# Ledger of designs, part 112: VHH binders against Protein DOG1-like 4 (DOGL4)

Target 1, 232 residues: Protein DOG1-like 4 (DOGL4), of Arabidopsis thaliana (Mouse-ear cress) (q84jc2)
Amino acid sequence: MSKMRNLVEEKFLEFYESWVIQLELYLHQLLIAHNNNTMSETELRHLISKLTTHHKAYYTAKWAAIREDVLAFFGSVWLNPLENACSWLTGWKPSMVFRMVDRLRKSRVVLVEAQVKKLEELRVKTKFDEQKIEREMERYQVAMADRKMVELARLGCHVGGESVMVVEAAVRGLSMGLEKMVKAADCVRLKTLKGILDILTPPQCVEFLAAAATFQVQLRRWGNRRHYVTHS
Below, E stands for the ipSAE of ESMFold2; O stands for the ipSAE of OpenDDE; V2 stands for 0.75 times the mean of E and O plus 0.25 times the DockQ between their complexes.

## First folded at step 12 (VHH)

Design zc80 (from zb5, 16 letters changed; framework vhh_7z1x_3; at its last look DockQ between E and O 0.53; V2 from the best seeds 0.00; counts 0 for: pae E 2.8 > 2)
Fold by ESMFold2-Fast, scan of step 12:
Structure zc80 (fold): chain B 232 residues (1-232), chain A 122 residues (1-122)
Amino acid sequence: as target 1 above (232 residues)
Amino acid sequence: QVQLVETGGGLVQPGGSLRLSCTASGFTFSSYYMNWVRQAPGKGLEWLSGISRSGSYTYYADSVKGRFTISRDNAKNTLYLQMNSLQPDDTAVYFCARYTDSSSTLPGFDSWGQGTQVTVSS
């Protein structure tokens, strides 16, 4: 009489597969909108809202899953090795999206001085928030190597119900610490995304979201091909 | 050999309902994300709805959201589209399509049915 320990992984795998397929369909719409300069501001705002809602749905599902099993998100079975290699604390590194923003500086629609200033302020704050989380992660990793954890590892070599329960209690404590760090990282991701979209015009938002979605979809497709890292 | 066969199309008055079916064979239906797509006269392909392999997750195009419902029966290898509150601009050939990430083209579909005609007119 026990619950299946990998049930969270199975459920999130199906969710993530579906979520990425829907992102691919939204990417198609973004590329059409980007290439068609006659689309109305209302239509562009609607498309941006759909993408924003789609990304929020991902974090809603992720946070529900990590409350059940945060460890499923470290070495995720729904990500291929290339996607895992590009991960920082179970997701994209917030400061990296500013590389996509740099592409907008070379767009035919020039960023105005006020936008450039606000984007730079946001970049600096994002990097500061990342460093705070990295320091917390370092403290967590040091704590994992302390005397108590070493002793629990020794106990784990002995068969017995009592030692198993003590180890399980310690693992639950470690999982709660990881959940807190993952949520903090996701909050930085969401604040960074919202901040960029608040600064950009609707056509610039479409270009930014298209670049981000293209990277995510293509990275997954490249990584799923065992013999091909790129589409060259 | 992968086969997808759509049925259930026909003539219906505005405000009416139709239920489309797509019978799959030649592959493990329960392992694939499935889609409904349509093509109106003189127009390109329009994606309408998608459903995850077990049916737990569904997505809809804004043009059909709240009016159409996608579902599947994996035991019968069948995909369904329940269409309510049909409008004249829903007139199109309706196709079911299997998702693949093996295509270099977005979106990724590798198998299509022959289609079933839906005509909404008075």
Scores: ipSAE 0.718, ipTM 0.885, lowest interface PAE 0.9, mean pLDDT 85
Fold by ESMFold2, look of step 13:
Structure zc80 (fold): chain B 232 residues (1-232), chain A 122 residues (1-122)
Amino acid sequence: as target 1 above (232 residues)
Amino acid sequence: QVQLVETGGGLVQPGGSLRLSCTASGFTFSSYYMNWVRQAPGKGLEWLSGISRSGSYTYYADSVKGRFTISRDNAKNTLYLQMNSLQPDDTAVYFCARYTDSSSTLPGFDSWGQGTQVTVSS
């Protein structure tokens, strides 16, 4: 289906494009820090703080926009089809970040035993939180469908103001419920990110952030080229 | 052809102010994220600031945050940098730069101006 945009969507589209561009610029700094090892620990911690603040800014803007139109974030117009296909509740599945950690461990990051244990504990906790969100969303969807169907069936032989009010209430309830679930998923994403950065040393954090930014930028670029080719 | 022309540089005393302009031609200016970058003598390029297509979102390097203000006028195809509280360390050639479209090939700045010299000294 074609995607329709309103003023909220147009504003967030511009924000997201600028946010990704700034992420690419930070990636340049991360790659320099990673490859040349010329930064002091203080400078590394500052760069990590800049990236953390950048990610928090994304969620701050997203949560403001979700209050106005949460449904816009499902199949978002600012994401290309590949990015949308990889979304889980309007973002990367929280446990996905551990794939980045695992890949780094196999190639260039050496973790001590204590770090490995802490990361596995965090992975298990993250998966547990994901499962809770998934079950709550499933229960919510079933409950809303059942209640909506019962209310509409009760009014099905009659039309009028009551039917309109029931439909409006159902739509309002759906939006509120989805907003709650998206925020819950985002909180797990932020807690997981913070947890990983707390476990890793500053040089390891730079490696992790560089890998994550590289993947996200490449995913956007590859998806844009595929989308352009299929539409041209 | 894409052209970017910086103006407004010059000699200024420490603590002074300058306003740089960058006039764009040969492309749809309002479709691009635009940037200011500088190069001090004998040093590498330093990104200073970026601004979204409409001007609604701005970003600053910590070295200039609070002192410099980026803006744009899409009707005049012009990018601006207001520089306040200038110090000798701000002495550099200042460039405006166009950021490449993320749907193209490689990330980075694909078009640059000739630059304008800013010198901060007694």
Scores: ipSAE 0.426, ipTM 0.769, lowest interface PAE 2.8, mean pLDDT 80
Fold by OpenDDE, look of step 13:
Structure zc80 (fold): chain B 232 residues (1-232), chain A 122 residues (1-122)
Amino acid sequence: as target 1 above (232 residues)
Amino acid sequence: QVQLVETGGGLVQPGGSLRLSCTASGFTFSSYYMNWVRQAPGKGLEWLSGISRSGSYTYYADSVKGRFTISRDNAKNTLYLQMNSLQPDDTAVYFCARYTDSSSTLPGFDSWGQGTQVTVSS
């Protein structure tokens, strides 16, 4: 049986479905660009810009939705179980993209020493930022057994008219903390992505973005086949 | 069986307008992301526009942005493409295409209509 969805979930589900389909279309363009080697630098930069703009649009929509209901993103109904299993704080784990870069290096991408150095510096920084967020998450999760949560638990057994306001306040408090953490994680994602794109040449960016998009699209397809997930 | 039928094509002068329609049958139209694509003589397929299941989200290729408008009527199982400010380079066969993630191809378009010819010429 399908999980009951609230309005935020339903809206974002449709958004994400559309967004990922557009990503797939961009992926097709990226692959063409990568395989033809006939596109000018200007054309490649334009394509890269389209992708970055598309990703920014996702986070704009996400952050708007999070303001309404951050909890919707913890158990994202628009993702299949496989996608969710690969999720770190409601999205991709920033350090994962460096593995993609590493794989590119093993294939056709030749990085100069200066690029390698910068990527390593970025990797270290990204990992540090991830760990910092994880520590905060851990602290937050431990702290959840505070007065508000205890009160929420208590009220769960004895719900009256006046108690509803208390419950709502407790949930709001929890949500605010989660929202902060999700935004922090998203910032690390965006910084990491920007950092990588700033280090790579336009052709390398295209290849990287193609790899990333391929992973995302295929993960969705694989997961849907495996679990027979229907988002329609 | 899945069927898509495009209509509304024709000959128009530069600067003119056309409204294409695509009538769907054989599947739950409202459950699918729908697209318009075109193929000009001697050129490959070009994606033009996409629309979400409810129509709440729309996307456009740069080549048609600001000129074309995609819409749908789920009650009528119909997809539309309003084309304004048409130019000679818009001459092509226009197709509506259904998206599915079960497709083995990228993009995941699994169903197409017969297409409708649009010719822009003075």
Scores: ipSAE 0.732, ipTM 0.896, lowest interface PAE 0.7, mean pLDDT 91
ESMFold2 (binder alone), look of step 13: mean pLDDT 83; pTM 0.831

Design zc82 (from zb5, 15 letters changed; framework vhh_ozoralizumab_d1; at its last look DockQ between E and O 0.55; V2 from the best seeds 0.00; counts 0 for: pae O 2.4 > 2)
Fold by ESMFold2-Fast, scan of step 12:
Formats: structure tokens, sequence, C-alpha cells
Structure zc82 (fold): chain B 232 residues (1-232), chain A 122 residues (1-122)
């Protein structure tokens, strides 16, 4: 039960804190843009591009970190318990973003028929990709039980020499499998985000990104302040 | 008690340079994201620059990018802002701020000090 952080955890904690604080700044700009009908389409596209670049920067940093220590992302020290409780394979669940689109549609977003059809096609594809990742994770967990774990158990409590080396090799193999799975899930997240932004107009993109950033920022603040809603 | 004391402002000609300093006390400076904000006459608060706890990550909006440089000295509990190629629109009161997630503002910050006035005019 150590509270000591390794170098990867310390570096990513500093990165993530900075990344979320910059997201708060972008959220402020999105809320101003949403309430101001005088911004040009070019200005809106520039803001959307900044948010897209910001999200890509997160995955660039994450993938560098998981290459060094993927296990740090299963029980992340830079996330509070509420954020950790809401995670699916180290991040947001791709299909949940469509509930956010549906909420915006009911609140303020007037979608044309062509957009509704494209969003439904994207929803189906995203759910298919998500289920594929879930099946791969299930296969990984089953394979972990069969991946010479019985042979490792036969080595018993032996320490040092060949026994230690075999156990270390198996643990490295488990980590490499998890890294591949996390990257696959992140690719589904990025494809889903890009797909939604490609379908929506710039003002609708601003509304969507504002809603997404609001939820992410508030979830973190609720967890940090211990102000959270209990679902009954 | 958190204290932030800004200094280094003054009157400069367009194209001139100034270095602002912020002396921090009452908290573990090296554990906090810090930033500079400004308020021009008759305008709202604008984020000028931000810096992570060790200095590894910095942020600059397009309005100051390439002209301003934020830095920190954790051993001296001091935040700096190097301002080059100053323009009349940079005229503002500059405030040092400590990040907090306990505020309703975006981005979150604790109460600011008195600030330091920067006037860019001929």
Amino acid sequence: as target 1 above (232 residues)
Amino acid sequence: EVQLVESGGGLVQPGGSLRLSCAASGFTFSSYYMYWVRQAPGKGLEWVSGISRSGSYTYYPDSVKGRFTISRDNAKNTLYLQMNSLRPEDTAVYYCARYTDSSSTLPGFDSRGQGTLVTVSS
C-alpha cells in the first residue's frame, strides 16, 4: 500500500492537470461563442480546430505514457474516485457520446434529416466497434487465465533465478496486451469524435463540444469538491 | 493565508519590453499551476499565460504567443512574465493567479492581488 508515484505517474499527473486547466479555458471560449451570434464561420472553425488539437494532444501524451507503463492507467492517480468510477477502458465509453448528442437535440440543436440519418449510421458503427473491443477484452481476460498461468502457479512461491525471470516475462506480456487494447479503444473514441464533428455544422459543433467539456470539467470538480448527485 | 504580490509594471513605448514578477507566499508554490491574467480598461479578464507546477507545460493565447514568455522559480516562490514587442492593446492591469477547482469561474482561480499596471503608449 504505497502512495509513492513512479516517474510516468508524476509526469502524466502534471500533464493531465495542465490539460484539464486548458480545457476549462477552451470551455469558457466555447460558452462565449455559443452565446454570441456575431462570430463568423471561419472563427467558429478555428475554435473547433483548437479543441480538436487539444484532444489529439491528450492521446499523443497518453500513448507515450502507456508505452512506458500501461498499468498506471488502470487506477489512475491523476483521476479522482468519481472520474475513475465513470471510466471504460481508461476513458469515456464511445456510445455514451450519442446520449449527449440526443440531449443537445432536445435542448437547442435543430438537426436536418440528412444529419439525423448520418448520426444514426455513425451510432451503429460506433456501437459495433465498441462491442468488438469489449469482446477482445473478454478474450484477453480468458487468455490471461490460460496464458501459462497454470505453469506459473506450479512454480509456487519460488523466488530468484529462472522462476523470477519467467514471471517477469509473463507480466510484460500482459502489459503489452493491455497497451494494444487501450490504444484500440482510444482509436474508437477519436473516430467517434471526428465522425460527429464531420456531420455537425460549426455552430452545432460548438454546442456539442461545450456540452462534452462541461460534463468532463464538472465531473472532475464534483469529485474533487465531494459534491456529487446520488442516483436513486 | 495565500498572498500574491505583483510588480514590474510601468510605462513603455510600443515595441518595448517589460518583465513582471509575482512573489508568492502562504502555500506550497511548487504544487500549483500558476497563470497571468489581465484586465484592460473597460474590458473583462483575459487569460495571458499559464504554467504547470514544474514549468514543463506552458500556455499562450494567439494574442501574445511569440511575444510573451512565462517562467517560474520554485526555489524563490516567484512567477515571471517576460513581455516583448509590446503593443497599445497590451495596456492593462496584470494579475498573478493560482489555479483552484473550488471556484465557479473557468478557469478556476483564487482571489488576485492588487496587480501591476502596464501602459503601452507614446
Scores: ipSAE 0.731, ipTM 0.891, lowest interface PAE 0.9, mean pLDDT 85
Fold by ESMFold2, look of step 13:
Structure zc82 (fold): chain B 232 residues (1-232), chain A 122 residues (1-122)
Amino acid sequence: as target 1 above (232 residues)
Amino acid sequence: EVQLVESGGGLVQPGGSLRLSCAASGFTFSSYYMYWVRQAPGKGLEWVSGISRSGSYTYYPDSVKGRFTISRDNAKNTLYLQMNSLRPEDTAVYYCARYTDSSSTLPGFDSRGQGTLVTVSS
């Protein structure tokens, strides 16, 4: 039986489907720019700006939706199981994006020493911010597990009107804390992305954005095909 | 058999307007993201506009934003492109396409119609 979908999930499902499709269409423009070297610097900056604006639209829609139902973003119905398994606080893990930069540096992208130094500084800052969020999440999870797990387990043995009020209060508390953590994680993601794009030259930005979009599109395709292949 | 039939092209003067239509058959039209792409003479394919399956989300490059409007009528299985303030650089064959994840060039462009020619010239 499939999971029941509320109005937030239904609305965001269509949004996300169209957003990823449009990301794939931008990927084809990035690949043309990368392969043919026929675009001026102005044209490259314009394409990079379109991708940045596209990502802003994602976070604008996401932040509106998490105010209504942050829990929908943990185990999202618009993501396949592989995509959900790879998520860190409802998105890509900020520190992991530097593995993609490292991979590009080893194969296709030549960075000057000044860029390498700035990227190393950004990596350290990103990891620091990420660890700060993880420590806050751990404190929250411990507090919630100790009190709310015992409370919910006890209520599972007893039924009544007071049980509904206690469960509702626990869910509201969880939702408020999770919303704060998701927004903090998204801010680290945005700062990291902007930082990388500021350090790279426009052709290098196209390489990076193409690799990132390719990974996201392929993860979605492989996860969808694996789901059908692995079921009897 | 999936079929997409573009119409509404023609010769128009700069500053003029045209409305393109794309009649869809052989698939559940309302289940698919649809888009327009164009090809100017001697040039590659250029994505022009896209629309989500309900029509709630639309996308445009800056070259046409504010001048072109994509829309769909799911009851009539028809995709539209309203083109205003046309310029000579808009001259191209216009194709509609259904998104699929089966193409190496543009997703779903393998199953397109013959296109409709738009010529903007004095």
Scores: ipSAE 0.559, ipTM 0.814, lowest interface PAE 1.9, mean pLDDT 82
Fold by OpenDDE, look of step 13:
Structure zc82 (fold): chain B 232 residues (1-232), chain A 122 residues (1-122)
Amino acid sequence: as target 1 above (232 residues)
Amino acid sequence: EVQLVESGGGLVQPGGSLRLSCAASGFTFSSYYMYWVRQAPGKGLEWVSGISRSGSYTYYPDSVKGRFTISRDNAKNTLYLQMNSLRPEDTAVYYCARYTDSSSTLPGFDSRGQGTLVTVSS
């Protein structure tokens, strides 16, 4: 039996499916640009801009949705189990993209020393930011056993009347904390992505974005096949 | 058998309008994202519009944004493309395409119709 979905989940599911399909179409363009080397720098920059705009659109939609129900993103019904398993605080782990950059270096991509240095600096910074968020998340998770949660647990056995309001207040408090963490993580993602794109040349950006998009699309496809996930 | 049948193409002058239709059969139309793609003479296939299952979300490349409008009627198993302010560069065979993530190629179109020719010329 399929999991019951709330309105936020249903709306975001449809959004995300559409968003991924559009990403796939952009990926096709990226691959053409990368393989043919026929596009001018201006054209490449335009393509890069389209991708960045597309990603910004995702976070705009996400942040609107999490204001309504951040908990929906900790289940992420629009993702398959494989995608979920690879998720860090409701999205991709920022430090992961540096592995992609490393793979590019092993391919035909040649980075100059100055780029390598900047990427390493960015890597360190990104890792630091991730760790900071993780520490905060841990602190938050440990603090879950506070008065509010204890009260929530207690009320769970005695649901009725004013107790519902108390429970709702407690859940709101928890949600606010989670929303803060998710936004913080998203900021690190966006900063990291921007940082990488600022360091790389337009052709390198195209290759990087193609690699990233390929990974995302293939992960989804692999996961769907493996788990026979179908989205309505 | 999956069938997609495009119609509505023809000759129009620059600045003119056309409305394409695609009749779908052989599958649950409402379960699929649908797209319009086109192929101009001597050029590769390019997408010009996409629409979600319910029709709530639509996508356009910059080349047609503001001029083309995709829509669907799930009750009639029909996809539409309203094309306004047509330009000579819009001349192409237009195809209705069904998207699936099971495709081994990008983009993930597993079926398309025979196409309908749109010619924009003075």
Scores: ipSAE 0.169, ipTM 0.621, lowest interface PAE 2.4, mean pLDDT 88
ESMFold2 (binder alone), look of step 13: mean pLDDT 79; pTM 0.799

Design zc83 (framework vhh_8fcz_2)
Fold by ESMFold2-Fast, scan of step 12:
Order: sequence, then structure tokens, then C-alpha cells
Structure zc83 (fold): chain B 232 residues (1-232), chain A 121 residues (1-121)
Amino acid sequence: as target 1 above (232 residues)
Amino acid sequence: QVQLVESGGGLVQPGGSLRLSCAASGFTFSSYYMNWVRQPPGKGLEWVSGISRSGSYTYYADSVEGRFTIIRDNDKKMVYLQMTSLKTEDTAVYYCARYTDSSTLPGFDSEGQGTQVTVSS
């Protein structure tokens, strides 16, 4: 609603559009690498590093933006309705990536026993980290209905500067709580991604990253097809 | 009718510099992510650089990172590619391309006529 809020949304919209376009280009490179046995291990590791850096760049930009306006990330204008419907705490649900990992078990480059064990250990840890965050979010939502918030809501029904100031201070506190929660969720995402890539061989990493990028790009395209944009 | 007209190519010595220009017409230029792509002799098309709608975000292929700079002027409907420290491997026909969200990867649309860059002693 404010000029500053609109600016944060506009800046991140442009950032996200360009970030996804670059992801599509990396996806194309991953698909070529997956079908090409001539790439060296060092070349594959370099491509994997580019994808890792690209994802880290997203979180760097996101954390700067949520410091300004965390609420912009709930019901994001840069995501279509399908992408928003698939969102878990402003992003992908970490445990969902193990469905993509499970497909690697049926790949031509089969996972060895030691990798299977480490992936299951990571899967369990990721699920428990998710549950912890879900409990924290539930506590946050329940706290919205506590006596203090109920009284602030009543006060907000009155017109006047002092009532407005008290409500604004409470909203800032709520935003700071959401920022902490979103960052906690993003840390689980980054740890899960790093953990999987550390366990997999470079060819398996390429296949995994290609699967993840394909899913993200296809979700966006499917959602976009539902809407006609009169302005570009 | 979408049109992209590239210019500024030529013969240059290794280590030299060259500035390419792309004039766009027939679409709302300021609404599109723009790209430079190239085709070296006997090879397929390769992506070189991209720039966001307002110019705030730029991306480069590893082979050109630190040597090339992509710039846009939305008022003039122009995209530029400033090339420095040119290498023989940069020899190619350079095309300006508009991003498209079509079902095909990579998402490029309306490649222009191209401009030839030859890096040779």
C-alpha cells in the first residue's frame, strides 16, 4: 500500500523474472550435460557450482527484500496463483525434493548403498526441521489471537493518531517474527540442497538439479497459461 | 511486427574492443528481458548475455564474464553489447534476441539479421 512497499515488490518482481529466465538457461545446460558423456568431472562440478551460486543469489536478494517488507512474500505478486498454491512458508517445501532424489534410484547411474543411507538420514533430519518450523508458525498464528492482539484490534476500530501508532508498532513486531520464521525455513532449504549435492556424484547432481529446475519452470509455465497478460 | 536490427560488428585484433547495437521495434521494448546470442563458425547458437526490463539485472555466459557489458536504453529502444579483451573464440555472428515464455527452451524469439564479429590478427 505504501510507496516503499510497492517499490520492494516492483524490484523483486523484476529480479525474480530475470532469475527464472537465467534458471531456464541453466536448465538447458544441465539437460545437455546429462545427455553428454564427454563433459569432464571438473566441467560438471563447475556447472553444479553455477546452479548453487544462482540459488544462493536468490536467498541473498530475498533476505534483503524481507528486511524491507516480509509481507510481500506472502501472496507474492511475482508468482502466479499456481506457484503461490504450491508454496510452503514463501518457498518450496524442503522434503519435496526427496521425491526427485527417489527417481535417481531408477536412473542408469544407480545410487550406491552408502549414498542411500546418507540420503535417508538427511530425509529424516529435513522432515524434523520442517516439523519444528511448522510448530513455530502455528505458535505464531495462535499468538495472533492472544488477549493483547484482541485488544489492539479493538483499539484499531477507533480513529486517531495514538491508536494508529500502537497498532503500527504491533504490526512491525509481527513482521519481525515472520522475517525470522521465513529465514529459518530458507536455512532448512539451503541445508537440504547442500546436503543432497554433497552426497551425490557430479552426474547425479546434474540429473537432480535438472529435475528440480524442470519442475520449477514447468509450474510457472502451467500457471502462466491460465492467465492472459494484456500488458507486458 | 517485431523487428531487431543489429549493427557494429567488424574485424578487430585480439585484445581489442567493439560495441554492438540492437535497434528494436514493433513491441513494448521496456517490458522484455533482452539477450545477446552468438553463432561461431560451424557451431550452434550460444547465449552470451541478458538484461532485465529496466536494466537493473544482468547475466553473462562464463566465457564472456568480466569482458563484456550489456546495456539498454529503453527511451531509444536499444540494447548494446560492449566487448573488451576480445579473443579469437569470440568470432561469431551476434544476434539480439527477445525473451519469450514459449514452451521451448531456451526462450528466445525474434532473432534479428545478425552482425559479424571477426577477431583475427
Scores: ipSAE 0.715, ipTM 0.879, lowest interface PAE 1.0, mean pLDDT 85

Design zc84 (from zb5 with T100S S104P S111V; framework vhh_8fcz_2)
Fold by ESMFold2-Fast, scan of step 12:
Structure zc84 (fold): chain B 232 residues (1-232), chain A 122 residues (1-122)
Amino acid sequence: as target 1 above (232 residues)
Amino acid sequence: QVQLVESGGGLVQPGGSLRLSCAASGFTFSSYYMNWVRQPPGKGLEWVSGISRSGSYTYYADSVEGRFTIIRDNDKKMVYLQMTSLKTEDTAVYYCARYSDSSPTLPGFDVEGQGTQVTVSS
């Protein structure tokens, strides 16, 4: 039924809940590392590696799920309304992550000029890749409203035999296109994350990952509590 | 009313084993991620392990990884913690806790029960 969760949604809901709770654990470890100078570079790199592996595990599970039902990721049942409202093509907007970089602590770890230059180059490239995907998404949205699609939708409202088959084929084609678009967006996300971590030192990586994880965890908690901002 | 009743604690020597049990009631048990957390003497609550709704995913604190196993039985509304190779540092009151996104802990959990005491000493 239209209000029932399908199998893909049920499986990914359990996976995602577990994944976010494990992210909370890693956030705790990142905050300890960030606040204490007791961890060696090897220990910091190991923690960073655990986080990168955790994020890769998310995309591995996501890509398996979108192969079965990409539409489950548009208005996801495992995300609260606030998280869904903040989504860009089924996930975080790649260019926005640079705001987390800008919030790195200056009193403990300062970005050197070479890092600032590389981060700006990465930011520009990320925005360029992001805009390409936005143009493709616009084309898919426009295609949904073109004359051919509108006519197929009209015919699909009636007992149409051949019309039903043509409409179903068109919908399958759009789903495959959306899967390709979502994977392209996720590749930009992973490339941006890797690029930032490659530029930053291990202590800076810990600060960046802590900021990103804090934002993700708090956004989920705020949305789940449904707190309203009251202006006085 | 949400109730979580822990049992199975006791006094054991280092290297020993214990199995803790948690009986849940008052909520839809199969819809919640469940945790074991502990409070060592003079310290705050520490997360130990967690298990997903169906038991498909389990996670452990680094300090207990490879030594503890979390299990659930949704039909019986039970969570278990199988502890092996116990160390003196494992001495604590152990609590069964339902995941809560409103808790300030990381990961989030709410402790409802009285806990069960585990003492590891010679």
Scores: ipSAE 0.663, ipTM 0.843, lowest interface PAE 0.9, mean pLDDT 86

